# VH-VL binders against Thioredoxin-like protein AAED1, chloroplastic: the designs that were tried, part 8

Target 1, 196 residues: Thioredoxin-like protein AAED1, chloroplastic, of Arabidopsis thaliana (Mouse-ear cress) (q9zuu2)
Amino acid sequence: AITGASSGAGIGKGTADSLDTVKVLDLRGNEIPISDLWKDRKAVVAFARHFGCVLCRKRAAYLAEKKDVMDASGVALVLIGPGSIDQANTFVEQTKFKGEVYADPNHASYEALEFVSGVSVTFTPKAAMKILESYMEGYRQDWKLSFMKDTVERGGWQQGGILVAGPGKDNISYIRKDKEAGDDPPVEEILKACCA

## First folded at step 23 (VH-VL; from v6 with heavy chain V106L)

Design x2
Fold by ESMFold2, last read:
Structure x2 (fold): chain C 196 residues (1-196), chain A 123 residues (1-123), chain B 106 residues (1-106)
Amino acid sequence: as target 1 above (196 residues)
Amino acid sequence: QVQLVQSGAEVKKPGSSVKVSCKASGYTFTRYYMHWVRQAPGQGLEWMGYINPYSGDTKYNEKFKGRVTITADESTSTAYMELSSLRSEDTAVYYCARDITEFGLLTYYMDVWGQGTLVTVSS
Amino acid sequence: EIVLTQSPATLSLSPGERATLSCRASQSVKYMHWYQQKPGQAPRPLIYDASNRATGIPARFSGSGSGTDFTLTISSLEPEDFAVYYCQQYRSYPLTFGQGTKVEIK
């Protein structure tokens, strides 16, 4: 698997071009060009592994803790998951996530951004330790969402990342591709990228 | 410790059906997907489908066009594969195989296999 | 359907020799699993995600490759390595296996 994070370096037209045809679904099922999410405003976009993932729920929560800072800077908080709108709605109901949530059931954004996938980057000692840590902090895996057919068939081994983009559809200023499950950046890195 | 024990060999006539059982032990049955794979004498492996024992959801190889039915019984920790309208070319060893599943996620990696059940289709 | 072509069909080698088994996919796949099957037995997991050894698999087994071309290597054959080896893809349904490479030890 390709590892690494990228901030400010080499990000630009090539990455934006790969997203040209990518659409995601809002919670009502409307197709939205992904670049519309940051066309008129800067956005922090978190890409979850899937909607039932305990590690992704913990990341969503720590980003949401900074939503006030993002709002004060005119920055939207967005989460995209590789599942159905039903799975996305269940995630919102269970977590009360305060940002915007979109579904990418065909994984188009994940493919375009070349996010990592595979057993070897999902089942690691580091991921296991972070799962235990998350459970001790009160976060829980949603086993029903984890077993949903769409989650299983479309990439249970899918990793995510974080994107900072906008305003402007071509203005992608930060990409972090998770190296493995639970590969969280310090939140301060995200705040520096979005809200300096 | 993890074991999959399959039902015994069967001899069947063309046009009949067979139901092979696979009893799981040593792990939480509903947390791991179960595959069925067959192997004709002297041939390679052919994936038939899987079941999610938690939800009951199945996926089948379209080659079998509705002749295969995979089920699971949580109360007995047993998966079943039924193949109907048997033909002589269905003579094979049928395996159940556990998908190594983490946090409910299918990996398509079959870590524990049953001993196999020979099904012979003969007049 | 993704077709996996294994080569050679048969590999006849002596103990201590290096065996190299190839698996080529008809289109790009994410990862490849490998299984070993000894006569009269169920398949045994060997390598997952192209390069990771399954639990209890000796260090002489290694895997590599990406995209369409994958390789299983046995660095120094032991008599117990006589078996058929299968690759398996999981990029798309149906899951498919290669036709196998038979490793014969003289």
Scores: ipSAE 0.000, ipTM 0.506, lowest interface PAE 12.5, mean pLDDT 82
Fold by ESMFold2, look of step 24:
Parts: structure tokens; sequence; C-alpha cells
Structure x2 (fold): chain C 196 residues (1-196), chain A 123 residues (1-123), chain B 106 residues (1-106)
């Protein structure tokens, strides 16, 4: 089921074609084609705003709570962040995220998937409320990662999303583009897409 | 409540310098960029630059390059703007203004402004 | 640098009338911010990213436009709306403001 900005037969192939040349970095710095992440298995792929983001850390944690359901369905959990492998490794160390983590320092996957960007969708009263809720639940912003020059100089306006794809590089069954910072889908929607 | 309180009005001679302070309260000082904007009497707004209070990184309007220095002191939650080699056209109200977005994002939308500091440069 | 030209320079209107303020950029910009300033006060946020009202801004204020042409509309002027309005771009450095449109009571 394709949700968010589009749905219907054929749309998944157009989206998959836009990703043909996109590469991401594993934690050791090796380039891999992004479609390899779901070529041989279905994957839930979360695209973070950046590796220091408290809202993205909360999303990562609640997806990880469903990892057993995903594993039972043969579905991998993957997180991609816009930043360096050093930032990705710091994220893993601090969060103990149980899924796979990849870096996209050039934002190539974000551009190819046309995720929302802009100051109007980064700062909203709703996002501020979500940040407060995340702090009350024990999640914390990494201020060092948040203030790193490459995070700040890109405007910090990049939003993320969630993709369910595979098996097969052209098989994208769900995409949800966040409308603003903290725009989380209900977890049941993701589970329906990956693991129904 | 979020507040920016600036130092008092100053009268300066041409060729001297001025340092305006801006003390922040009610929020985490290092999580927000700080801009400086000036307004000559009866005129519009002119952006001078900003500082990232966490890193100390700055960006200046090239009009002021070499004359303006923006600094921040995390321990006192205070930003400073120093303008050197003052001229009569530098007579203005100088504002500090917080970038609206928490978490070190730079959005260029200024939500909280200081009360302004009048700097008068007598020819 | 990007020059913002606001028109008219002064808009003389009565309470209850509609005010339409224009801001034109010398180059295409993606979005525009708007501020309101009353005499002796600091500017206050009004509209961000061309069309989004800041927190606490009443619905009579609206913004629109894209590219080079942006508009601020006050649908029915209230006594507290007589002020100077500035547009601001953030596409490139230096950040620049328009010269202002003064909305005054007729």
Amino acid sequence: as target 1 above (196 residues)
Amino acid sequence: QVQLVQSGAEVKKPGSSVKVSCKASGYTFTRYYMHWVRQAPGQGLEWMGYINPYSGDTKYNEKFKGRVTITADESTSTAYMELSSLRSEDTAVYYCARDITEFGLLTYYMDVWGQGTLVTVSS
Amino acid sequence: EIVLTQSPATLSLSPGERATLSCRASQSVKYMHWYQQKPGQAPRPLIYDASNRATGIPARFSGSGSGTDFTLTISSLEPEDFAVYYCQQYRSYPLTFGQGTKVEIK
C-alpha cells in the first residue's frame, strides 16, 4: 500500500527509477546502492531529519520496539540519516538502535525521493509540542550533532519519511513523506504496510 | 518567559567603538542562533549578522565586514555586538533577535527581539 | 544581494478596510517572512514562509505569493494594525528587508 504523497500501480516503479544511481554509506564508509537495502528482503526504511534530532530518535526507538514483529515477517529495519559516517556511528552508540544504519552525506536519497524541506515545515507549534513530549518520554537531542557545521549549513530544514520496499529493487509498496518535523505516522500504518 | 534584555543607550564619538550586550533568559541560550539587526532613525531594518552561541561561528553582512564583531558568552547567556570605527551613519537602534527554531537550526525567522539599544554617534 | 521593494510606501486607510501590501524581490526567492513594527517597538513576527501566520497572529492577516511577487493582506483593519510592515528574504546572504510599507489611519 502506497501512502503519503501518492499511491497506485506504477508509482512504485517511477520512485524506484529515481533511486537507480543513489548510494548510501555503511558504518565503515563503503558505498552501497540504496536499492540493495531491499533487493533481497522487504525493509522498513526510516529517513531521519539528522542524526542528532530528538524526534528522529523517538521514531527510531518506537520502530525498534516492533523489530520482533518485523523479524517474524522477514522484514529488515533500516535507518538512513543525512550526514557523515561519524555522525551515524555516534547515533548508534548513543541510541543502541537495533536496526541497520546508513549515512547519506550528500542527501541524494532525500532529493531523489523529494522529501519535504523548508523552514516552514521545520519550525511549527506542533513540532515544538512533539519535542516536549519526546523529552517527557526520556528522549534527548544530541546538541553536538545538532550544531555540527554541515548539519547547520544545510539549513536544517530537511524532513524525512518512511519507505517500505522489497523484495526486489523496484518493489516499493509504501512511502510516507513527513509534512513537518515530528510528523509520525501511526505505527499500525507501518505494520500494515510491512507486516500485515 | 523568553526574554532578551539589552544594555542601555550610548553616545559615542566618531572613530570610537561600541559594544552592546544582549542577555537571554527563559530558554537554553546555546540552542538558538542570535541575530543582530539595526535601524537608523526613521529608516528600515538592516541585518548585521548572526552567531551560533554553541560553537561561536558567525556570519556577517559584508557591508560591516571588518567593523563588526559578534560574540557570545555561554556562562552568562549573553551575546555581544561590537561595532568599531563609528561614523555618524551608524547612529541607530541596535537589536538582538533570536532565530525562532530550537535545536541549532537556522531559519532566519526572528521571533524574540531585544528592546533595542540606541547608539548615537555625534559628528 | 537581493533587493526587496515594497509598495505602496504609505497606505492611508480607515478601520474596517482591506489593506494590500506588495513586496517584490529582485530575484526569485522561494519564500518570504513578514514583520510588523509599531513606533518605539521592536519588530514582531507576523507571517513566515509567505503564508503561515506566526503564533497568536489573528486570521485577518494572510500572506501569499511566490517567485518575485509577494502580498500581505489585512482583510479588515483594526486600530492596532496601523503600523509599518516589512518583508524579509532568506534565499541568500546578506539577509535583506524591504524598506517598509506604512499603514496609517486616514
Scores: ipSAE 0.000, ipTM 0.467, lowest interface PAE 15.4, mean pLDDT 82
Fold by OpenDDE, fold request of step 26:
Structure x2 (fold): chain C 196 residues (1-196), chain A 123 residues (1-123), chain B 106 residues (1-106)
Amino acid sequence: as target 1 above (196 residues)
Amino acid sequence: QVQLVQSGAEVKKPGSSVKVSCKASGYTFTRYYMHWVRQAPGQGLEWMGYINPYSGDTKYNEKFKGRVTITADESTSTAYMELSSLRSEDTAVYYCARDITEFGLLTYYMDVWGQGTLVTVSS
Amino acid sequence: EIVLTQSPATLSLSPGERATLSCRASQSVKYMHWYQQKPGQAPRPLIYDASNRATGIPARFSGSGSGTDFTLTISSLEPEDFAVYYCQQYRSYPLTFGQGTKVEIK
């Protein structure tokens, strides 16, 4: 497993520079520099493990519940996943996520941000319990998306995180890298970072 | 490619036992539960039980009243179903089927099936 | 155990026609799986959790329902769709299947 998970107030200049070269795809397939997502605005950016992931969907949901607070603060809610544009569209259709959604099929942003990946950080007892809880709460994993080529090639072991950035390309004020699947911070922590 | 290959057809006498094998390939054997389902000729599907190949934990359909034993061998990526005290009513095609397991949790979604093993019980 | 009753037992239709298959549970279940079985073959997954198509399943297949009543629909039958279809519940042990609906060519 590739480790490097941490929580902190920011990222180094090297990481920021790496992000400047990263492009993501909007739902229409347009390439967008990832840093443009927070160039002229503050944004909460959630990085999903994959678009079919039940834990990711739950995370998206609890962030979306606070979108009104974010909107009031002029903060954009953004979700990025490592799948294809089609997968991203499917995600939106299924979850009705109200934030912005982008695809990163090459995992370029994940690499730039040095998110962790590995079976050992994905398959944990804690993660299992969180999955169970998610199911009990009515969330479901999309297995079709989970078995798509992009996800399969990564084994579904890619971890995500949460970034708060902007305004300004280099203004990254918060980053939380997931240590394991389901490593969600309290939503209040995110709100404090973006909107306090 | 994910594949389940089962052992060949069996002909058994009443009162005897049969052990059917299911060899898995194309995935990590111990990370997915394995179900066993049977189908009598011209009839529907009947769930027999499942096993966690990693822990060895099993769940059985109580209808079989302890006659069924499901085991797994990690070294050969093979699951087994043994049915004892065979009766004519046990004549059926027996299937192994993989559960799409996530984080050790059952989903009860059987995505891959073996080709089936015909077990005929006759005097 | 939860008993699943499928109807009709047999559905005779021609290619291009719409097929509607019913599965009724003896008690409320949240989700239902559907499987397709062709003669001499093992079952294969068709629909999972009531409304999701399995991998490789064409769009003409759809599932719906909640509580005790679930439906599998084939919008326009293709020759390869003539088979037996089973619903399956996982609300409680033992897991159970419906008795099956045979879709046959008229």
Scores: ipSAE 0.019, ipTM 0.594, lowest interface PAE 6.2, mean pLDDT 89
Fold by ESMFold2, fold request of step 26:
Structure x2 (fold): chain C 196 residues (1-196), chain A 123 residues (1-123), chain B 106 residues (1-106)
Amino acid sequence: as target 1 above (196 residues)
Amino acid sequence: QVQLVQSGAEVKKPGSSVKVSCKASGYTFTRYYMHWVRQAPGQGLEWMGYINPYSGDTKYNEKFKGRVTITADESTSTAYMELSSLRSEDTAVYYCARDITEFGLLTYYMDVWGQGTLVTVSS
Amino acid sequence: EIVLTQSPATLSLSPGERATLSCRASQSVKYMHWYQQKPGQAPRPLIYDASNRATGIPARFSGSGSGTDFTLTISSLEPEDFAVYYCQQYRSYPLTFGQGTKVEIK
């Protein structure tokens, strides 16, 4: 198990192999090989805990604030969340997220990337503080999405991460696996990986 | 009970076509990929392709190069495989097989198999 | 196309013996599936993703391996285990199977 941020063109070979057969759903329900998201362009891919999570909505927003920088560098902004296409569409409607959104209802990408999971890393004092900070900044939890059957049955304890990949299916240059809920890297770290 | 029931054995002449049916029961037909695999007498297994019964999207083994058409009818929960321009080498038992995973991950692991349909191509 | 080579082609053993079946891929694959087939029957799922037993498969069956070399082990053969075993890769299309290893009674 490798934790924390990793960067470099050669570091991603094992990770890319883990994703070879993983598919995600677009907002209309079509299956897309996950590597197609960065095959022909570089992408910043955020993996949410779930579509109703306030901390994930804050991360999506702060990445979207840098979308113009990403666009100028030819870099796509992508969000993947565990759950159904209905939950993904609700997320887009509520947040107005400017990047692309995909659903991974089976958690296949999360399993392939070995993202952290567990109650002890979901409900921490730091996560509680970050939730409070997010509320003070105007972000809100969607409790309907948070308690949907798919979210509960597939595990609300799932953590996410950030991937920078492409162009090319095997070209993964950065991966950050969150250690706990709300474990955001500084946005400049992501910008150096995608857009320097 | 999850079950795949295939159509009966067929005897065909070279150059003709065969269409094998595979009726699913005991599960939501459109939520699982369906594979087709054949086995010549005394030989191993050969993957022919799959269909997503919800969308109709297919993937074929290029060995068959346009001779195979896989379709699905969600109203009858039935998948079909048609093989055209039959040759003696196409004599085989043809199986339908369900991918193990409900929506999301296509694992390429076939958990439920039909009983097989013998297609004999002879002149 | 990824070629899977199983060895041995035939394994003649007595009940109670340990069977070790090999599957070698022509290039690195992520994981391997295994199926069991008895005469006149459709294949039966056995092991998925190299090491996970399918539902209802006895604990005497185990799978291991990575990269190009994969192994199916039957720790103590039972009379019902005499069959043909196939490995299957899913790294790239077309999906391919090994040619099979026949496990027969000595």
Scores: ipSAE 0.000, ipTM 0.448, lowest interface PAE 16.7, mean pLDDT 81

Design x2
Fold by ESMFold2, look of step 23:
Structure x2 (fold): chain C 196 residues (1-196), chain A 123 residues (1-123), chain B 106 residues (1-106)
Amino acid sequence: as target 1 above (196 residues)
Amino acid sequence: QVQLVQSGAEVKKPGSSVKVSCKASGYTFTRYYMHWVRQAPGQGLEWMGYINPYSGDTKYNEKFKGRVTITADESTSTAYMELSSLRSEDTAVYYCARDITEFGLLTYYMDVWGQGTLVTVSS
Amino acid sequence: EIVLTQSPATLSLSPGERATLSCRASQSVKYMHWYQQKPGQAPRPLIYDASNRATGIPARFSGSGSGTDFTLTISSLEPEDFAVYYCQQYRSYPLTFGQGTKVEIK
């Protein structure tokens, strides 16, 4: 399912071209071309709003619950966040996320994929309800990470999405751009896209 | 209901200081940034700064040259703005205004405003 | 510092007329907020991120623009719309407001 108004034809090629020069950082700070994340294997790539976001931590957790299904299908689970490698490392330690984690401090991948941004899509009644639900399930916002100046000054209104791609740099078969904070697809939709 | 209630009007002499309070109710005080904005009689709005009531972090408009201090008291859900070395030009209505969003965000969209506090600096 | 220049300084219009308020930034900004202030009252939120109405704002209010030029439109003025309107940028510190446009209903 593609929320970017595309009906599917040619989506993989146009989107792949927009990513040609995009690099992300691994947890050691090495630059990695983003397409390397799926050139040799299929990957489910979750793009977080930021590393302290409770809604993004919940999404990461339930994607990770399906990691065995993804592994059985030869599919990698990847998370990208728009912060520093220190913030990414803190996320991994706090959540015990079992997938791969990369940082995009310049928001280059978010810009290239044209993910939604703005205050109007961050603060909705649905987002508030999802935050409450996440707290009732035991997820928590990281106060320190969310209040870091880099996160705040770059605007906490960045939205994310989910991409399924590979094998092959040009093979993008699924992209879902969140319309607002907490706009989660059903996990089954992701599994059908990656692992059918 | 979300509400910001400010302290009453003050008359001050040049060279003195004023401390305006802003009591928050109806929401979790530490989860929202608080801005201060002033308006001289017949003039427009002028941003003075903000505080993160959780961390105590502040940001100030350089125009005030270190004369402004913004603080918050979590135990009373109250923000304060102190302006020192008052001049007649500081005569204005001073507003506190909440940034719209919970926890960790600073959107610069001020959704709830206090009623304003008139500070008159008489020469 | 980003300077916001609003024009006109004063609009004198009759009820039912369309009001068009301009806000021009000295540098490109991505988004603009708008506030309404009635005499003796605190400002209230009106439009955020250039074009989105705040909660409870009627449909006759609309915003548009990008870059350096932003517009607030009131499609059909009602007596309650007499007020001063301010634009606000948040691209860089210090946060700044325009000097205001006063809408007078005559």
Scores: ipSAE 0.006, ipTM 0.475, lowest interface PAE 13.8, mean pLDDT 82
Fold by OpenDDE, last read:
Structure x2 (fold): chain C 196 residues (1-196), chain A 123 residues (1-123), chain B 106 residues (1-106)
Amino acid sequence: as target 1 above (196 residues)
Amino acid sequence: QVQLVQSGAEVKKPGSSVKVSCKASGYTFTRYYMHWVRQAPGQGLEWMGYINPYSGDTKYNEKFKGRVTITADESTSTAYMELSSLRSEDTAVYYCARDITEFGLLTYYMDVWGQGTLVTVSS
Amino acid sequence: EIVLTQSPATLSLSPGERATLSCRASQSVKYMHWYQQKPGQAPRPLIYDASNRATGIPARFSGSGSGTDFTLTISSLEPEDFAVYYCQQYRSYPLTFGQGTKVEIK
């Protein structure tokens, strides 16, 4: 997929340092430094492939099911997607996701975190099966969001991941980068990371 | 079973326009982007643009400076490429090629190609 | 635009020999696609994302590379492998192809 930034095997910059310059947008369009999301609190941050992605919606749902546990532990549930503010709002309206939602239309956070992107990591038999399973469970792909120009051109076969961070900008305690679409960790693994 | 069948060869005069068709079968037409690529005789491949048949969104190679128009007809599962203000250097085989689009995301991997349409521009 | 330079322009080999084709990008790209084209035919996909064989492509074909340098290898040439091979990038618009490497019978 075409990305705005240089692609290839780059020299690993400290992930934390890279994130210091990254801003995301809240649902109102305010720019928020991404590290502020976990500066003063612990947060579980789910990075979606895009706001219309059925697998992402499933992930959001199973995380949301544990929001009470997170809340009890003072842990924020956050979802970041690479689409526009409008797409983010649409996502919330459609899914009724109870966590915080932010848009990263420039994929800055995805680049900083070096999430995987490509045909080979998305077009897999396993991913296909996961999609089918998601549909069987009642989740649906939003095709309108999926076909948005910015998503198509910038996201391509973008993968996401899960981050547990904070308190403290540099306190990243857990990172799971999806190897392929549908590469979801067990929710218990997330809870262990954030709330144990 | 996935197949792209293009219209027949064309002979055109300079300054005229040509419209090449590409009929898709064996898959859901609107779920895959369609690229157009041309190849001059004895030369390499040149990307012209693509269309999202679902939304009608297009992207063009700016080299063509607005001379190319890509359209799609869902009802007939057919993509079209129109090239105007034809020049001799536009003589080429024109291909439609399916993008292995997955869930609305463009991959830029062209997995299925039409047989090609020769367009000859000569005075 | 990103310019892809393939080398050599022509590779003359005999059946059974190893073929090594290079594609160099004018700037770093994450992945590269490869296509095969036989005379009078449309291109067909060969390798996607630098190292993955397309459906139906024999194991003798392999791809590798990163950054600006990518390689297509045919471990042992079969008669049907004599064709023109193109690399293609999707790092940025416009999509571009290499000029092609012709693998011909020696």
Scores: ipSAE 0.027, ipTM 0.582, lowest interface PAE 6.6, mean pLDDT 90
Fold by ESMFold2, fold request of step 26:
Structure x2 (fold): chain C 196 residues (1-196), chain A 123 residues (1-123), chain B 106 residues (1-106)
Amino acid sequence: as target 1 above (196 residues)
Amino acid sequence: QVQLVQSGAEVKKPGSSVKVSCKASGYTFTRYYMHWVRQAPGQGLEWMGYINPYSGDTKYNEKFKGRVTITADESTSTAYMELSSLRSEDTAVYYCARDITEFGLLTYYMDVWGQGTLVTVSS
Amino acid sequence: EIVLTQSPATLSLSPGERATLSCRASQSVKYMHWYQQKPGQAPRPLIYDASNRATGIPARFSGSGSGTDFTLTISSLEPEDFAVYYCQQYRSYPLTFGQGTKVEIK
């Protein structure tokens, strides 16, 4: 890519209201209101495209590199992915991700946050280059997870984003909606939002 | 038998407060969210808020902001709804209703309802 | 706040007829709950998440729909089905109900 991508976040009460009744699943299958993830603490919440995505696994790793900074600031690191509890557990087992992981099999949080979806934003030249770069850095796509029925039907062209929220259910201070697959912000931008 | 039994009908003057009780029996009170819903005469249903009886967490309809307080007493398995600064438009039947799922989950689907408490606000 | 508009306001039908009740949301909602309320009683659960019958609800009740348009169907109306029916959204706070459709047996 010859130019970097960036996204301006629409921060406000309307975004928090859209999440009012959204629920996600923990790794044991318990439903919780998504806003409980930042009710009592600030959280950096990464929304993956799907649990098998190589680019999302790279993003999870780069956020996890800063977990000690987040911990020192009292900030939780959370990853949400579209898919089943089994897919979420497989992701944790394969990546050893040190943050919290939740599943959203119905895409409720993705719809509420209006994350981008579509073939034209999934298969871009920039995404292809970033997949190659991720492979050179040792990251790998999980093709079994990528071709599970839930992933293909619901999340194959789904994009994600990053949210910084809390403490307080209505307190959203940062949102970034990925414009295309692999649209990562500089990590310093995230750290300014959560931990400055 | 799962049951919600509410306090009796009340007649109140404008500007006063009312506190309606809802005693639960036949299940573990702290494991289910409790909603409050009212219905004005000849009108539909209006959600007022909920409480998690285990944690004390509440959420209120902003229409009632500053006037409604929902509490729970674990020792008596009783939820309370207090509405202050009463107006004639607050005349309604007030219901408590249990959220269907156990262990503090919210589905916003109310499976067991109290019998209702008529509150009449008139001078 | 999300406004739910139910139609018709009153549905007068004979026993054995098919009743079709509509609920339209002012903006897209994922799912809809339905309740039945008989005179002098609290509402009772009927359908959750648009299409799932609550425990003990007869098979003649079914729900369908998505987005802004939801339907409750009673395939063959029985005398005990005389009641007011409410739809409820839970997409956002405050939770809201439709104004009700009264089903009366003609």
Scores: ipSAE 0.000, ipTM 0.467, lowest interface PAE 16.1, mean pLDDT 81
Fold by OpenDDE, look of step 24:
Structure x2 (fold): chain C 196 residues (1-196), chain A 123 residues (1-123), chain B 106 residues (1-106)
Amino acid sequence: as target 1 above (196 residues)
Amino acid sequence: QVQLVQSGAEVKKPGSSVKVSCKASGYTFTRYYMHWVRQAPGQGLEWMGYINPYSGDTKYNEKFKGRVTITADESTSTAYMELSSLRSEDTAVYYCARDITEFGLLTYYMDVWGQGTLVTVSS
Amino acid sequence: EIVLTQSPATLSLSPGERATLSCRASQSVKYMHWYQQKPGQAPRPLIYDASNRATGIPARFSGSGSGTDFTLTISSLEPEDFAVYYCQQYRSYPLTFGQGTKVEIK
């Protein structure tokens, strides 16, 4: 059994150091050190399973609903996905996500943060129910993105999480690693971490 | 019930080609990847490649050096594996196997197998 | 490619005995799958992600391991358990199988 899910404030120095070498891509394809995303500001960073994931889109939506609160607190909303730049752009086009979006096609950030992955943690009965609920709420899986080669070959069964960090590269105040697909924390928990 | 039914046994000459079919039923054909795996007599299992029936995207074992072609026909829910330039070493039972793909994500876990197709290559 | 080495090649046991099968990977693998194959039949799924039983698989089957070492255990062999067992990795391409362990009746 995979027991990589955790929640709490802060991460080890080793993990923080490992993030210093991680780069993600902005929508234009520029390499950005991931730690720069919260170097000079606080940021809520959502890590998606992939850009076509309905559950990830739902997460993005409920975070975006609180963007005004985040903005008022000087907190940036950021989403990182493991797909290509094209997938990231497609995601923005489809969802109209108002936060910042970055691609991590090499899963470097996911590895550094030790997010869990696997068949058993990706598609559970509970996850299935959450997916159905998401559909009932009007969210949709993008099948084209889901079936893209980069997504499937690089581990679409990768789980994500939520990070609250900054200001300061090593100032990680909150991390929650998803136990399974759709394992979303209450939004209040995130707001408490970022904006209280 | 989910089921994969393969075409019948083949006898081929060296240098010829064989095309094995795998008809899927009991599920949405385009939502699951299909693998091909072969097994020589008395030997282990060897992965050949997979196809995404939705997009037609394929991945092959480089060992076959372009001799293998995997295709899918959505209208008939059938996957195909063609192996060209056959050699005696290609004598094996060939299996199609469904990846337990969900929501477009490949898991590489083969949960349903065809019954196998014996291909004999002999002069 | 990642080479999977299974041991022993053959395991001769009697019904009711415990069977322990090993699969060693040439490189670290996050997860491993196991399949059972009976004579004249196609393989069937047994264990996925190292430790999860496939649908319909009895509780006497269990899997464990991480990194490079994985184990399949049959706590008490039933007559229908005499078969060949294969491990399979999915960390990198090509997908690869172990050479198999034959569990035969003593």
Scores: ipSAE 0.094, ipTM 0.726, lowest interface PAE 3.7, mean pLDDT 90

